# VH-VL binders against Arf guanine nucleotide exchange factor sec74 (sec74), part 11

Target 1, 130 residues: Arf guanine nucleotide exchange factor sec74 (sec74), of Schizosaccharomyces pombe (q10491r548to677)
Amino acid sequence: KVFKLGILIQNEKVRKDRLLSNREVGVILTSSQLMFFKNVYWISGLLDQLEDFKRSHSFSPCYFSPHLTSLSADYIIPLSDLVAYGDGSRIENELYSFSVKQKNQRTHVFSVTNVDELNDWLVKINFVST

## First folded at step 24 (VH-VL)

Design bb2 (from aa5 with heavy chain R31T)
Fold by ESMFold2 at other seeds, last read:
Structure bb2 (fold): chain C 130 residues (1-130), chain A 121 residues (1-121), chain B 112 residues (1-112)
Amino acid sequence: as target 1 above (130 residues)
Amino acid sequence: QITLKESGPTLVKPTQTLTLTCTFSGFSLSTSGVGVGWIRQPPGKALEWLANIYWNDDKHYSPSLKSRLTITKDTSKNQVVLTITNVDPVDTATYYCAKDSYRYQDTFDIWGQGTLVTVSS
Amino acid sequence: DIVMTQSPLSLPVTPGEPASISCRSSQSLLHFNDYNYLYWYLQKPGQSPQLLIYLGSDRASGVPDRFSGSGSGTDFTLKISRVEAEDVGVYYCMQATHWPYTFGQGTKLEIK
């Protein structure tokens, strides 16, 4: 089951709170995993399908084309291996950042432009992790 | 200017607990993305990582030594403390603390002078 | 634990000549953010270590441009384009992509 999908900014290199290197990554939160995709163009199509589904007010489950089982993630973090948290820090006074601490790995840092989106990611990750 | 300095005993007997203090200036552990680590070097041997502590009190320990190590911080005093229980002559080493600029990916960019600790009867 | 293997362990060099030190990791150091958290330190005789290279290839502040780092994944190289007498000491690689952090065994650079 998909709990959230979206596009995040991955912070790659930060100096004096300036974001010197970054990229967009597609992210799918399932009941057991965070899945990451470097190529975001098809994720944008899934987001469009989700928004179209929401506007249709359908009582049926949201169906995606292509089927999510056909997706090949570039990176996967099991929810059992992670903790997500925000610390209120900003990047360039425009971005809200949160961290995904992965077991035995250097922490991943992501940013969004909207504090409500930040909070929604954190709430949903923490909900499905517990 | 950022500085770190290690302090503690220079001679410790086997089975005792070794307590080392890193006192630093020019940065604070209240700052997001900052940490302090401990590294040791037995005489004539390679560097060995021991433990890190971060601004948010995250702690990481060398797995082989984890049962004997405790790292703590006192942010108001600009201090990090490492304890090593049940020391043995193999723990004889120069002990360094170093700044981990984790947010800026400059891991161990500034080191203390080191302090030699000898474990002997 | 990630094993870091340096080669050579001893490196006698003639001043003015280039030098190259290899560091190999038992597991890829490439983080999902496409950076390798691979670091090079120099410990001069009687001194504490100093950072030379961070993130595999970036020179730390104040490090001469005759030092360069390269590589990705599991194979990394530190090069000194023209060795000077002040470059003597022990060179260590270290990885910080994975916990625990691990050092190589060191490469002792000596003037012959």
Scores: ipSAE 0.586, ipTM 0.847, lowest interface PAE 1.4, mean pLDDT 87
Fold by ESMFold2 at other seeds, look of step 24:
Formats: sequence, C-alpha cells, structure tokens
Structure bb2 (fold): chain C 130 residues (1-130), chain A 121 residues (1-121), chain B 112 residues (1-112)
Amino acid sequence: as target 1 above (130 residues)
Amino acid sequence: QITLKESGPTLVKPTQTLTLTCTFSGFSLSTSGVGVGWIRQPPGKALEWLANIYWNDDKHYSPSLKSRLTITKDTSKNQVVLTITNVDPVDTATYYCAKDSYRYQDTFDIWGQGTLVTVSS
Amino acid sequence: DIVMTQSPLSLPVTPGEPASISCRSSQSLLHFNDYNYLYWYLQKPGQSPQLLIYLGSDRASGVPDRFSGSGSGTDFTLKISRVEAEDVGVYYCMQATHWPYTFGQGTKLEIK
C-alpha cells in the first residue's frame, strides 16, 4: 500500500555557503515504511504512471510497472522508527525543508519546491506513523 | 566571538538534584539548526555524552541516564539548563556544555571551560 | 548504543615522527547522505576538548594540515604526519550518526 511517492531534494549544508549534498532522492511512503532511492528515474516513471491513471479517471486499481514490492530501496526507515517535522520556512532557491527524525539515527533533511507538497508529505508521513 | 560557560554548585550531596546552567553568547537558539549539548568527564576518565537540546525544542538523552535527566532552554536568556536527579558519587565529574551546529555538521565545535561537580557526603 | 573502540589507548611518540590512532565502531556510521558522522577531538592537558576533524575527514577551523582523518563505515583513522609538542593530550573519536552520541575511550598522546 502506497500512500505517497515523489521526488525530494536532499540539500544538507556544511557551513553557511557550502552544500554537503544537493541531489534528488526518490521516496515511497508505504503502510509500514519510507523507502528511499538514489536513482530517481524509476520513481519518475512511477509518477508518470500515476498521473496517467489519474487522467483516465478509472475506477480500476492503478498497476505500476515494475511492481512496488519488487523495488530495491537504497535506504528504508520503518514507520515505527520515525516522525517528520518541518521548520516550514522558505529557504534559498525557493525550497521548503522538513526533517525526518529516525529513532536512533541522525535526522534526514529534505526539501521540496512547493509548500503544499511539503505539507502533504508531513501530514501523510505522520498520519501513517500513528 | 562564541562562548559558553557552565555554572552550578561545586559540591552536592547524594540524593540531591544537581542543576547546571549553560550561558552562552555569540549565537542564539532561535537560529535554525543550532543546539547545545552536555558532556561530562569523571576525573581521569573518558568523555560521556548526556543530552542535547535544539532550537526547535527537540531533545535527546543518554538512555542510561534518561530517567534522571531533564534538559531545557531559555532562548531569550541564552541559557540551557540540565538537571540530574538523585545524584550519587559516580556523578562526580567535570560538566561541559558545547554548541552543536547540527545543520552545518559541526557537532560540539565550541565547548565551555567546564565546571567540576563533586558528589559526596 | 554504538561502541567506539580506540587503539592504542596510550601513544608515546618521538617529536617529528608520524602518529596514527584507530577508531572502530560497532555499527556502520555511514548515513544515507553518504557521509560518516565521525568526529575527532583533542583535549590538551587542563583544557576543554577542541574539535579537530568532522565528518570523518574534514579539518575544523584553525587545525593544521598535519592532521588528517580517513575511513568509512566502521573503521576510522586519525593521522598526524609530524607530531609536535603542542599535540600532547587525549584524542577522542565520537560518532553522531546514531543516537545516543558515543565517545571512544581516548588515546593519550605523549612525547617520549
């Protein structure tokens, strides 16, 4: 069960002026975990499939190719181990950032370019984590 | 110039509550991505992390001491306070506070001078 | 808790010679962002600790280039290419990838 999928920006900083990372990361929120993918081409394909499904207005279930259960994530955080929170503010380059706090691990910082998308990620992650 | 300074009692009796205050200048806990942590060092022994608090009031505690520790902040006073309940002679240590520039990856980049707290009868 | 094991615990060194300190963690310190949150601190006699190396290999402000850090995952090394008298003290590694933060036992560097 997929609750949300998309592409986030990983833009962690070192000092004021240097970025530690500045890459896109694919993310899938399931009923039990967040799955992270460094190769975003597959996530882009899934997003295209989802948009095609939405435009069709079909009552049929949306089938993804490849099947979501066959995806090999680069990193997985069980929902029992996380909470998401945001400082919500616009940051340079019109980015909106939030943090994913993982039990026993240093937090992850991600950004999106749209505040509605930020809020949707936060709401859905915290809802499913309840 | 960024500075931190620990203050509190130098002598405490067993079972009492130890209250330590970190007063700092040159930065603020209103700044996103900044925190303050507490580390102690028993005489002649290694450093031991105790607790951190961040600008957004996120807190982390050493699991072995969590039931006895409370960390709080007063952003307007540039202060962070650590309390340790039910102290015992094993809590004798030099206590340091240190800045954690968490989002800039400079964890404990600046330390206070430390304050020695002795717990004895 | 992640156990950080330093070796050696005592390191007598002749001035001008290189020194090497090992730090091993009981679990990988590699974060999803591909960085290791591994830090090295020096506590000189009678002083507070000072940050030498952050993120495994980056030198902190004002740290001479004779200090270098390396390693990834579970095995990390601090090297001093030419030890000077001012380098005397106790060196600690610390990991901040996982909560709780944990320190190694310390390595006391002394001049022979």
Scores: ipSAE 0.417, ipTM 0.808, lowest interface PAE 2.6, mean pLDDT 86
Fold by ESMFold2 at other seeds, fold request of step 26:
Structure bb2 (fold): chain C 130 residues (1-130), chain A 121 residues (1-121), chain B 112 residues (1-112)
Amino acid sequence: as target 1 above (130 residues)
Amino acid sequence: QITLKESGPTLVKPTQTLTLTCTFSGFSLSTSGVGVGWIRQPPGKALEWLANIYWNDDKHYSPSLKSRLTITKDTSKNQVVLTITNVDPVDTATYYCAKDSYRYQDTFDIWGQGTLVTVSS
Amino acid sequence: DIVMTQSPLSLPVTPGEPASISCRSSQSLLHFNDYNYLYWYLQKPGQSPQLLIYLGSDRASGVPDRFSGSGSGTDFTLKISRVEAEDVGVYYCMQATHWPYTFGQGTKLEIK
């Protein structure tokens, strides 16, 4: 079951203030894990399906094509192994950042262009993790 | 100009608690992505990481020493404190504190001068 | 814990000649963000360690360009193109991709 999906910006900053590396990553929040995809082109189709579902006011669950279990994520973090939090919200180029702390790994940092989207990610991750 | 300085006892008896203070200037632990770490070096031996603390009070400890270590900060005093309980002669080392920069990219870029702590009866 | 293995442990060099130090990790240091969190430090005699190289290959501020880092994944190398007398000391690699942070054993570089 999918609770949120979207495209995030993976912040890549180096100490010498080299050119900003804008890396887009597809992210799917399920009931048990965050799934990460470096190829983001397929996610637009999933977003369209979600919008169609919301407009339909359907009585049934939203089903995706292709089936989400057939997707091969580039990286997966179990929700039991993570904590998500706001990064003090210092805005760089009007980007809003949050962090995903993973057990035994260096923290992942992601950004969105909208503070409401930032808060929605944090709220949904916290909801599913509880 | 960024500086860090370690302070604490130079001689400690076995079983006592060792308290070390890192006092720094030129940066603040109120700054997002900034932290301070502790590293020790027994005489003639390699460097050994002990603990880190970050602006948001996130803490990490060396697993082999975790039961004996506590790291805390006082942002208003620009201080980080490390305690090591139940010390033993093997804890004799030079203890360093060092700055860990934004999102861990520039880890331990500035070090204190170090303080030698000898544990003996 | 990630084991960091340096070689050689002792490195006598003639001034003006190149030097090379190897650092191997027991697991890949490549993070999902495609960076290797591998650091090189020099501890000169009687001094605190100083940062030379961060992220495997990036030279820290004020470090002479005769120092260079390379490698990815599990195998990393620090090179000094022309060793000078001021380069003597112990070189450490450290990884920060995984918790806990771990150091190599050190490589003592000395003038022969």
Scores: ipSAE 0.448, ipTM 0.805, lowest interface PAE 2.5, mean pLDDT 85
Fold by ESMFold2, last read:
Structure bb2 (fold): chain C 130 residues (1-130), chain A 121 residues (1-121), chain B 112 residues (1-112)
Amino acid sequence: as target 1 above (130 residues)
Amino acid sequence: QITLKESGPTLVKPTQTLTLTCTFSGFSLSTSGVGVGWIRQPPGKALEWLANIYWNDDKHYSPSLKSRLTITKDTSKNQVVLTITNVDPVDTATYYCAKDSYRYQDTFDIWGQGTLVTVSS
Amino acid sequence: DIVMTQSPLSLPVTPGEPASISCRSSQSLLHFNDYNYLYWYLQKPGQSPQLLIYLGSDRASGVPDRFSGSGSGTDFTLKISRVEAEDVGVYYCMQATHWPYTFGQGTKLEIK
């Protein structure tokens, strides 16, 4: 089951020049894993479908076209291997960032442009991973 | 000027607990993305990573030593403390603390001078 | 744990000549963000280690341009285009892509 999908900005400080990286990544949260996609073109269409579903006030499952099983993720983190948290402060841009700590891997940092979206990601990731 | 300095005993007997303090200046562990790590070097041997602690109290330990290690911080005092229980002569080493500039992707960019700890009877 | 293997372990060099040090990891150091968290340190005699190269190829502040790092994935190289007397010491590679952080065994660079 898909609990959330969206586009995040992979925005970590990767050089001493302090410039913010702004690579977009597609992200799908399922019941068991967080799936990452470097090519985000198709996910905008899925987001439109999800928004239309929400406006319909249906309790039926949301079905996507194309099917999510046809997608090839570039990276997958099992929910059993991760925890998400906000980092507290905004130093450079007005992006809202959070971290995904993965077992035995260096932490991933992502951002969104909307604080409500940030909080929704954190709440949903931590809820599903309990 | 960013500096770190290790302090603690220079001689410890086997089975005792070794407590090392890293006191630093020029940065703060209240700053997002900053951490401090401990690395040791037995005489004439390679560097060995021991533990890291970050601003958000996230902690990582060397798996081979994890049951014996505790790392803590006091942000207001600019201090990080490493405790190693039940020491043995193989724990004889120079112990370094180092800044982990996680936000800038510079791991262990500034090191303390090191302190030699000898474990013997 | 990721094993970091350096070669050579001892590197005698004539001043003014080039030097090259290899570092290989038992697993890829490439993170999802496309960076290799590989670091080179120099420990001069009687001193603490100092950072030379971060992220495989970027020179730390104040490091002369005769030092260069290259490589990706599992194979990395540190090169010194013209060795000077001040370059004497032990060179370590370290990886920080995976926990735990691990160091290579060191390469002792010395003047012939």
Scores: ipSAE 0.471, ipTM 0.812, lowest interface PAE 2.2, mean pLDDT 85
Fold by ESMFold2, look of step 24:
Structure bb2 (fold): chain C 130 residues (1-130), chain A 121 residues (1-121), chain B 112 residues (1-112)
Amino acid sequence: as target 1 above (130 residues)
Amino acid sequence: QITLKESGPTLVKPTQTLTLTCTFSGFSLSTSGVGVGWIRQPPGKALEWLANIYWNDDKHYSPSLKSRLTITKDTSKNQVVLTITNVDPVDTATYYCAKDSYRYQDTFDIWGQGTLVTVSS
Amino acid sequence: DIVMTQSPLSLPVTPGEPASISCRSSQSLLHFNDYNYLYWYLQKPGQSPQLLIYLGSDRASGVPDRFSGSGSGTDFTLKISRVEAEDVGVYYCMQATHWPYTFGQGTKLEIK
């Protein structure tokens, strides 16, 4: 069951709130984990399927065929010990950042270009994590 | 210029509580991703990480010492405090505080000068 | 806890010659963003540690270009292309990919 799918900017290097190095990464939020994909181009078709889900503002799971949990993620963070939070910070005055903390691993920082998208990620991650 | 300085007792008796203060300048714990860590070094031995605290009060402790460690901060005073309870002669070490950031990828880029704490009767 | 193993533990070097220090981790330090959170510090006699290399290969500000870091995953190397007298001290690697942060045992670089 998929609760959100999107593309995030992964902050690789930041200095003086400038983003010196970054990469786009595909992200799938399921009922149990965040899944990360370095190749984002296959996601565009799936994002079209989720457009209707986003407009409904439903927390009901979206079912894909085949199940997205059968996909091979490049990186997975289980939701059971995950905390995601916004920190009010901006990068280059145009990017909104949030942190994803997993116990026993370094905190990851991601960015999006739209504050509503940032808030939607945080709301949905926190909803599924409880 | 960024600086950190450790302060606290030089001599502590076994079973007592050791309280160390890191006072820093040139950066703030109000800055996203910034933190302060504590590292110790027993005489003639390797560096040992103890604890970190970050701008948002996120805290991490060495698992082997966690039951005895408490780290806190006062952002307005630019201070971080480490408390070690029930000290023992094995806790004799030079204690350092150092700046960290998970946002800027700088980990322990600036260190204090260190303070030697001896635990003995 | 991730164990960081340095070799050699003692490294006598003739001035002007190269030096190489190995650091191995018990688990991969490679983050999903393709960076290794691996750090090298030098502690000169009587001084606090100073950062030499961050993210496995990036030189810290003010560090001479004769210092270079390389490696990925579990195997990392610090190289000094031409050792100078001021390079003496103990070199530590440290990992910050996983909690708790852990240091290697140190490598004492000495002239002779």
Scores: ipSAE 0.556, ipTM 0.837, lowest interface PAE 1.8, mean pLDDT 87

